# Designs tried in a protein design chat: VH-VL binders against q9umr5. Part 302

Target 1, 268 residues: q9umr5
Amino acid sequence: SYKPVIVVHGLFDSSYSFRHLLEYINETHPGTVVTVLDLFDGRESLRPLWEQVQGFREAVVPIMAKAPQGVHLICYSQGGLVCRALLSVMDDHNVDSFISLSSPQMGQYGDTDYLKWLFPTSMRSNLYRICYSPWGQEFSICNYWHDPHHDDLYLNASSFLALINGERDHPNATVWRKNFLRVGHLVLIGGPDDGVITPWQSSFFGFYDANETVLEMEEQLVYLRDSFGLKTLLARGAIVRCPMAGISHTAWHSNRTLYETCIEPWLS
Key: E = the ipSAE of ESMFold2; O = the ipSAE of OpenDDE; V2 = 0.75 times the mean of E and O plus 0.25 times the DockQ between their complexes.

## First folded at step 16 (VH-VL)

Design kc2 (framework fv_nofazinlimab; at its last look DockQ between E and O 0.76; V2 from the best seeds 0.74)
Fold by ESMFold2, look of step 16:
Structure kc2 (fold): chain C 268 residues (1-268), chain A 122 residues (1-122), chain B 112 residues (1-112)
Amino acid sequence: as target 1 above (268 residues)
Amino acid sequence: QVQLVQSGAEVKKPGSSVKVSCKASGGTFSSYAISWVRQAPGQGLEYLGYIIPIFGTANYNEKFKGRVTITADKSTSTAYMELSSLRSEDTAVYYCARVDFDEYGSYGMDVWGQGTMVTVSS
Amino acid sequence: DVVMTQSPLSLPVTLGQPASISCRSSQSLVYRDGNTYLNWFQQRPGQSPRRLIYKVSDRDSGVPDRFSGSGSGTDFTLKISRVEAEDVGVYYCMQGYHWPYTFGQGTKLEIK
């Protein structure tokens, strides 16, 4: 009776991380077919995001084909960027709810504590040298690194985020926008106590200006120019913002209150 | 003043593994990448892969898929390349090389180790 | 994989005369940042490779000015204005843009 749910994991992650989410869905929506995609696990999550998008595309096609009434996506952290790119590149997707679970949708500019290799706190100001090089763009972290103090380098070097955000012109921009706009709802989830996504408002398409002042989604050029359809979706009433305080980055998929408040209502 | 010093020559049997070390001195180990390149006797250069130590993971040439593991230990400023299921064709000098990331875009292997001869013979 | 093709593969040169080595890539090496990631390396007999030129034409520190690089897009040239005895060895071009990064097959420079 319920639409199938497809789950896409984040950086250094695997399908096991979603066991509690699966329990919640089974309790509230019994009989729902939930598929947690078992691709690009662990260190493979550092593969270029376009490679991950292609692999996840191949995995979701048969699931979507068996569910002509539609599917839902729940996409965690880095996985939310993979899913947004999927919605852009797939002419034939049938996604109703795209649930973006604490994803760096406008990018990342900060250290992360959960990587195996600890970033020095001073590295965020210098990481652009690595990330905005061909060597660095072969790693997923660099595909969405967004240094607000080196915006020209970001716009020129980003192989992924600047493209899917429509921040750099490309020949597929019109088609990608059209495909993305076929989504039924965009559900944005995140919060101030996440501790990893920096700024945490990136999960809501907010980001730093050059002074590290956070501009909200509606103040972003990509929104104002409607580069990939955010303004159109908001006007359509298709964007849901569900912020929740008190949740750390690794706990979004294992918090029952978060599930009940932000996820459950969208699993028709 | 970065210097790369590699471990010594090794003789291995087919089917075994070899692990070559590359110890960096000078500079900041986390601020650059370490590449691995090999050269069979009398032949050209072949790129195996590289690691960016700050990310803790490597990018591999698919030709060596499943046989090459590249790692880094930031606490000792040492990179490692392990090649498993050795074949006679893997006989080569194995080099590590630094890739510096600077604001001028001078990306490439500017500092090379002395090389490690790996001989695979039955 | 991007194929890097060097010509000639063997280059006997008289001391004091110029030498020129061609390198052609199967794809453009111009990255979105405007840089062209084409490097030249020298390997003297019994030694590790040494970078001579990066970004087509920029000499590394300590490389004599008789070495120069030129080219654009897919076609590149390394020139030695006056060959010296110390220049014997093998010269490689390398592209550093399209993973996996690849080398040309090498050009062996010898003194005749």
Scores: ipSAE 0.581, ipTM 0.808, lowest interface PAE 2.0, mean pLDDT 89
Fold by OpenDDE, look of step 16:
Structure kc2 (fold): chain C 268 residues (1-268), chain A 122 residues (1-122), chain B 112 residues (1-112)
Amino acid sequence: as target 1 above (268 residues)
Amino acid sequence: QVQLVQSGAEVKKPGSSVKVSCKASGGTFSSYAISWVRQAPGQGLEYLGYIIPIFGTANYNEKFKGRVTITADKSTSTAYMELSSLRSEDTAVYYCARVDFDEYGSYGMDVWGQGTMVTVSS
Amino acid sequence: DVVMTQSPLSLPVTLGQPASISCRSSQSLVYRDGNTYLNWFQQRPGQSPRRLIYKVSDRDSGVPDRFSGSGSGTDFTLKISRVEAEDVGVYYCMQGYHWPYTFGQGTKLEIK
């Protein structure tokens, strides 16, 4: 039998968005038990990410307990960060494949058309004022806002991303790294035509330097220092990078070609 | 200079709801947060919650057990506070206040509305 | 929740004399950015609160220099070097770090 699949949605999203993904899984892996977690939907997805991590943990624990052979995680957009944190805090998870589906794993710094409805034009350059305050850190989007022009503020004020990345020292860094390394495979999915994740390379742990030049994963300090295990995972062949062009952000979970190429191989 | 102007006094029955408005002028509404604080007669100040209008969602004091709803209309630069299931103990002056996220990082309520008296009585 | 404790709660002062109000927080108000998010508000009779001090010691525009804030960590003080008649009212400290944000009980300053 196939291992159970747990799906975690993204910002302003719900379980309904994954109806096509469920169809694809059912067709290609019949009998697979797929659970799309219906927590923190819609505007509730703006709750602090650590709060979300706790809620999702409570939901996945019983699923994992019933699946001693292991489970697969498919985590979309903001959900990918939630899942990474989940795997960091759980010392007894049994995740075989962690599929990060167009997630801003290295943070977000952009005001694309998708975000313009939320932020006025040119708000990107000033959002640090809000996001790196105690006021802003009560909202999920600020928990992974990564301003390359205000790195000190990011490192100090970020209550989520900087911690799970091990970019700021904390007493749980070693344990979280150990826990995260329990994952069988880390599957990173994203692409240049996403239009939301900015830069799109963030889905592959790439990100801007101070000049807004995109650096690859292997050039990031978190990799070089192996702060949460990326270097170790890569060395043991546990990281899969699956870039795909021509897919918009809201279509990653609804594209058959993407599913067959980047998701399906890791559901067995 | 930024000003906050609140709606007028309200008299309500127990169990009903009240909605107070706070209109901002003289600044960029999207660069602020709007806080709501109340003060019962002769008592201190109590924080209800705040909204960051560009996010469209508020953060609430759990003490109010979901009775408070804070919203914002960016098109009119107006914030709203609705309190439901009113009780006599909800009788108070309700204030809105601006949190300015300027480059100096004051992050305080530097501008206040004039207050709205809400009386809950049978 | 973080408890803010002010002392005294009542402060009778002679005109021209100095005044001092203490505020203690149950948790440190030093944020990760190095700032301490402690504010002082003044509320004159029949008026809305007015912020006097932010970040422990920074004065808002228009606030007389006779007002000064000091302190660190969990202990803070508001001082008035020479009390004037217009200073009558209630003073509140507030922490803006730990949600939910909380105020002190208030200190009522009166003229003897």
Scores: ipSAE 0.892, ipTM 0.941, lowest interface PAE 0.6, mean pLDDT 94
ESMFold2 (binder alone), look of step 16: mean pLDDT 91; pTM 0.942

Design kc3 (framework fv_nofazinlimab; at its last look DockQ between E and O 0.71; V2 from the best seeds 0.75)
Fold by OpenDDE, look of step 16:
Structure kc3 (fold): chain C 268 residues (1-268), chain A 122 residues (1-122), chain B 112 residues (1-112)
Amino acid sequence: as target 1 above (268 residues)
Amino acid sequence: QVQLVQSGAEVKKPGSSVKVSCKASGGTFSSYAISWVRQAPGQGLEYLGYIIPIFGTANYNEKFKGRVTITADKSTSTAYMELSSLRSEDTAVYYCARVDFDEYGSYGMDVWGQGTMVTVSS
Amino acid sequence: DVVMTQSPLSLPVTLGQPASISCRSSQSLVYRDGNTYLNWFQQRPGQSPRRLIYKVSDRDSGVPDRFSGSGSGTDFTLKISRVEAEDVGVYYCMQGYRWPYTFGQGTKLEIK
């Protein structure tokens, strides 16, 4: 039988967003038990990410316990960060494939149409004032805001991304790295036409330097220092990068070609 | 100069709801947070919650167990605080206050409304 | 929750004399960015609260220099060098370090 699949949604999403994905999985892997976690839907997805991690942990623990052979995670957008953190804090997870579906794994710093909708009168360059305050860090979107022009504030004020990345020292860094390395495969999915994740390379752990030049994963300090295990995962062939053009952010979970090319191979 | 103007005094029965408004003028509403604080007669200050209008959601003090709802209308630069299931102990002056996220990082309520008296009585 | 404790709760002062209010937090208010988010508010009779001090020692615009804030970690002090009649009211400390943000009990300053 196929391993169970757990799906974690993104910002402002619900289980309904994944109806096509469920259809694809059912057609290609009949009998697969797929659970779309219906937690922190809609505006509740703006709750602090650590709170979400705790909630999702409580939901996945029973599923993992019933699946001794392991499970697969499909985590979309903001959900990809939640899942990465989940795998970092769980010392007994049994995740075979962690599929990061267009997630801002290295953070967000953009003012795309999507962000302009959220911030119609605010500029990207000024959001650090809100997000790196104690007030802003109570909201998920600020937990992975990564301003390349205010690196000191990011490193000090970020209560989530800087920690799970191991960019700021903390007592659990070694353990979290060990836990995360339990994953069988890390499948990174994203593309240049996403229109929301900024830069889109963030889905592949690429990100801006201080001049807003995009650097690849292998050029990032988190990789070079192997702060949470990326270098180790790559070395053992556990990282899969699946870029795809022509897909908008809201279509990653509803594209058949994307599913067959980037998701289906890892659901065995 | 930023000003906050609140709605008028309210008299309510126990079990009912009250909604207080706070209109901001003289600044950029989207760059602020709006906090709500109350003060019972002769008592101290109690923080209810706050909203960052550009995010569209609020953060609440769990002490109120979901009775408080804070919203904001960016088009009118107005924040609202609704308190449901009113009790006599909810009798208080309710204040809105601005949190300015300026480059200096003060992160405090530097501008306050005039307050709204809410009386809950049978 | 972070508990803020003020002392004294009642402060009678003679005009022209100095006044001092203490505020203690149950834990350090030093944030990751190195700032300490401790505020002082003044509430005159029948008026809304007014912020006097932020980040322990920074004065808001229009606040007389006779007001000063000091302290670090968990212990903070508001001082008035020369109390004036207009200083009558209740003073509150507040932490903006961790949600939910909390106030001290308040210190009522009166003229003897």
Scores: ipSAE 0.895, ipTM 0.943, lowest interface PAE 0.6, mean pLDDT 94
Fold by ESMFold2, look of step 16:
Structure kc3 (fold): chain C 268 residues (1-268), chain A 122 residues (1-122), chain B 112 residues (1-112)
Amino acid sequence: as target 1 above (268 residues)
Amino acid sequence: QVQLVQSGAEVKKPGSSVKVSCKASGGTFSSYAISWVRQAPGQGLEYLGYIIPIFGTANYNEKFKGRVTITADKSTSTAYMELSSLRSEDTAVYYCARVDFDEYGSYGMDVWGQGTMVTVSS
Amino acid sequence: DVVMTQSPLSLPVTLGQPASISCRSSQSLVYRDGNTYLNWFQQRPGQSPRRLIYKVSDRDSGVPDRFSGSGSGTDFTLKISRVEAEDVGVYYCMQGYRWPYTFGQGTKLEIK
């Protein structure tokens, strides 16, 4: 009997997108209860991330209650940020494997399809004006927009990412860190050919410095300060990094080799 | 010199719907938000919602729960507000207004349309 | 929702004299970026609203310097140092801090 698996989708996404992943799990782990949460799909995925966290929390509580031995999370793209916040705010979660599937864990600083209309070039350098306003923070994209050239605005205006990363002081930081550290394993998946997550190393807690040079996880201040437990997790061997080239953003959950290499081993 | 020009007055029956247009000229349409605000006769201002065209999705006031739809067409620089299941209390002037996101942080509705009177007969 | 309460609701003023309009919010409007998102609008009879003041005290382009805004946290004031005939209309405060953004009830300024 395998632990139940909960799947959390990403931006502009729906539960149907995961049909191939469900097939792979059924083939390799027959009898596994897999729930793909059908919340905030399509355009609703642009709602504020804290609103999404609350809604997904309400959905996962009964699933976790039915599985006292634990559950696994597979969280795709924006969904990986929702899941990380869930692990912080839930003092009663029983997650063993948190599988982060090409998620912008340190933020996003790149043009995407939803930014490319009349003036697709240089939009990333100007999007901070929208995102670091109260109007923009009502949209999920802006909740994890991370402009390395306006770090002071990011640190002050971000309603979500700067908080769950412990980059801005808040009264729950100690409790959130304790809760997150109860996870058994953090499995980080992503790759250079993703095409959407920018920098792609954000999926591994890497991010740009002020010169747009990518610093790896161990060079990040949030790691060095152990703000939410990354250093602690790495030291006890709980972080798994599984990069894979040749996979575009929409294909992470439909690539069998990726599943077998990076996901299957962690679905005990 | 951004200007917002709205569609003309509408007279509607209860239970029907209305769609008001707001055409922008000047500036880059996708670089700001379009807000919708209404004013019933002799009454104050009420915020319906806003759209940031670059995101293609609006933020709505829950008071109108499921009755308001706000969209934008970037090819024509036009925003739309549709109000369904009309009631007599929806009789109001409906305004669109621009929210500019400049580098000085001046935010707010700095340019307003002329208003569109919607009358729901009863 | 953040409730915005204006006082007075009706303000008769002698031409050439000062006017003062108060606005109180049900919670602080200071955003974590340090800005206070309180705006003032004027609606002249038969016209669309027009922004006068943003961020408590910053005058919009083309607004006469006899208009000034002040306040902090939850208590705000719009002042007109010398009321002129063109100042008649309804004045609204608005918070842009937390969605849904909300207006005060309006203050009708009239010449006695």
Scores: ipSAE 0.620, ipTM 0.827, lowest interface PAE 1.8, mean pLDDT 89
ESMFold2 (binder alone), look of step 16: mean pLDDT 91; pTM 0.936

Design kc4 (framework fv_nofazinlimab; at its last look DockQ between E and O 0.87; V2 from the best seeds 0.80)
Fold by OpenDDE, look of step 16:
Structure kc4 (fold): chain C 268 residues (1-268), chain A 122 residues (1-122), chain B 112 residues (1-112)
Amino acid sequence: as target 1 above (268 residues)
Amino acid sequence: QVQLVQSGAEVKKPGSSVKVSCKASGGTFSYYAISWVRQAPGQGLEYLGYIIPIFGTANYNEKFKGRVTITADKSTSTAYMELSSLRSEDTAVYYCARVDFDEYGSYGMDVWGQGTMVTVSS
Amino acid sequence: DVVMTQSPLSLPVTLGQPASISCRSSQSLVYRDGNTYLNWFQQRPGQSPRRLIYKVSDRDSGVPDRFSGSGSGTDFTLKISRVEAEDVGVYYCMQGTHWPYTFGQGTKLEIK
């Protein structure tokens, strides 16, 4: 039988967003038990990410316990960060494939059309004022806001991304790295036409330097220092990068070609 | 100069709801949060919650979870605080206050509304 | 929740004399960024609170220099070098480091 699949949604999403994905899985892997976690939907997805991690942990623990052969995670957008943190804090997870579906794994620094309803034009350059305050860190979007022009504020004020990345020292860094390395495969999915994740390379752990030049994963300090295990995962062939053009952010979970090319191979 | 102007006094029965407004003038909501604080007669200050209008979501003191709802209308620069299931203990002056996210990181309530008296009595 | 404890709760002062109010927090108010988000508010009779001090010692515009804030970690002080009649009211400390944000009990300053 096929391993169970757990799906974690993104910002302002619900389980309904994944109806096509469920259809694809059912057609290609009949009998697969797929659970789309219906937690922190809509506006509740703005709750602090650590709070979300705790909630999702409580939901996945029973599923993992019933699947001794392991499970697969499909985590979309903001959900990809939640899942990465989940795998970092769980010392007994049994995740075979962690599929990061267009997630801002290295953070977000953009105000694209998708986000303009939240942020006025040119808000990007000033959002650090809010996000790196105690007030702002109570909201998920600020937990992975990564301003390349205010690195000191990011490193010190970020309560989530800087920690799971191991960019700021903390007592659990070694354990979290060990836990995360339990994953069988890390499948990174994203693309240049996403329109939301900024830069889109963040889905592949790429990100801006201080001049807003995008550096690849292998150029990032988190990789070079192997702070949470990226270098180790790559060395053992556990990282899969699946870029795809022509897909908008809200279509990653509803594109058949994307599913067959980037998701289906890892659901066995 | 930013000013906060609140709605007028309210008299409510126990079990009912009250909604207080707070209109900001002389500025924008882009770099502000709006906090709500109450003060019972002769008592101290109690923090209810706050909203960052551009995010459209509030953060609440758990003491009031389930009863307090804070919203904001960016188009009118107005924040609202609704308190349901009113009790006599909810009798207080309710204040809105601005949190300024300036480049200096003050992060304090530097501007306050004039307050709204809410009386809950049978 | 962080408990803020002020002392004294009642402060009678002679005009022209100095005044001092203490505020203690149940845990450190130092945020991850190294700042300490401790505020002082003044509430005159029948008025809304007014912020006097932020980040322990920074004075708001329009606040007389006779007001000063100091302290670190869990122990903070508001001082008035020369009390004036207009200083009558209740003073509150507030921490903005740990949610939910909390106030001290208030210190009522009166003229003898």
Scores: ipSAE 0.904, ipTM 0.950, lowest interface PAE 0.6, mean pLDDT 94
Fold by ESMFold2, look of step 18:
Structure kc4 (fold): chain C 268 residues (1-268), chain A 122 residues (1-122), chain B 112 residues (1-112)
Amino acid sequence: as target 1 above (268 residues)
Amino acid sequence: QVQLVQSGAEVKKPGSSVKVSCKASGGTFSYYAISWVRQAPGQGLEYLGYIIPIFGTANYNEKFKGRVTITADKSTSTAYMELSSLRSEDTAVYYCARVDFDEYGSYGMDVWGQGTMVTVSS
Amino acid sequence: DVVMTQSPLSLPVTLGQPASISCRSSQSLVYRDGNTYLNWFQQRPGQSPRRLIYKVSDRDSGVPDRFSGSGSGTDFTLKISRVEAEDVGVYYCMQGTHWPYTFGQGTKLEIK
């Protein structure tokens, strides 16, 4: 009756983190097949994002094949970028709802609790030197690091985010846009108290300009140029924005009000 | 100004493991990568992997099929390379080398340790 | 893996004469940022390697101006304008564009 749900976790994460979300789905949608993908756990989540996309692609193919009516994706944090890339590279995906749960969709630029696990001091203004090098691009964090003060380096060096955003010319841009547009709904979830995603509006395709003023999705060049389909999806009524205050980064998948408001309606 | 000092020579039996240390002084340990490169007697250079200490994890040359482990201790500014299941062909000088991420884009190994001879013999 | 091929592998040179070492890669070393991460190292007998040149042509600090690098794409050259006795050793090219990073097989420079 209910479409299968595939869950993709984030950085330094594992499938256990989603136990409460699984409980909520079971209570409200009994019989739903939910698969939390158990790949790239813990330190393995630092592997290059294209490597992760390839591994998750192989895992989702049989699930999608067994569900010709479609599946839903719930993708948390870094996992939301993996899922967006999946939607672009898979000619044959059958995703109805793509639920992006506090994901850095326009990138990350912040010295937050998230970065404190990686750095002993504030390094956001200097991390571009590492991240926009060949050595740094071999790590997932650098694949979506987006320094608004070094946009030229970002555009030239990013192996992942600049490509899936259509911010750098590449031969697959038209095909990836076509594939992404086959999604039924794009559900964007996040909020100001996240504490990790910086700016938190990245979860809604907002991001800093050079003065660190947040420009919202509709003000972004990738939206205005419709480089991967955001403008088309919005015009189609397929984008749902569900901001919620008061939720920290690790609590998005364990808050029942958030689930009922932002997730449950899209798990047909 | 940056110096890399490696641990002393090792003689090992086949099947055992070896752990080589590389202590950095000068510069900021978190601002660079530590590479590991080896050189068998009379042979060329072979890249094992590198660690960026701020990420706390390493990138490995697939050639070594999970036998190599590279770690870093930021509190002591020391990187380590451990090679397990040693074979006679692992006899080599093992070097650590710094990769600096400076504003000039000089991403080569600009500072090298003195090398650590590891001899694997029965 | 990117294969780095050096020529010649053995280079006897008369003191005071020029020397030239060729390095060719199996694919372009131009990274997506427009830079070419081709480096040259010198290893004197019994010593650790020393970087001479980075990014094709940029000389490291303290490296004599008789050393120069050139090239683009897949073909690179290290030149020594006038060989000195201290230049004896093995010279390696290395690419840092494509993981895993790889070295040429080395060119042994000796004084005839």
Scores: ipSAE 0.649, ipTM 0.838, lowest interface PAE 1.5, mean pLDDT 90
ESMFold2, look of step 16: ipSAE 0.637; ipTM 0.833
ESMFold2 (binder alone), look of step 16: mean pLDDT 89; pTM 0.916
ESMFold2 (binder alone), look of step 18: mean pLDDT 90; pTM 0.928
OpenDDE, look of step 18: ipSAE 0.901; ipTM 0.949

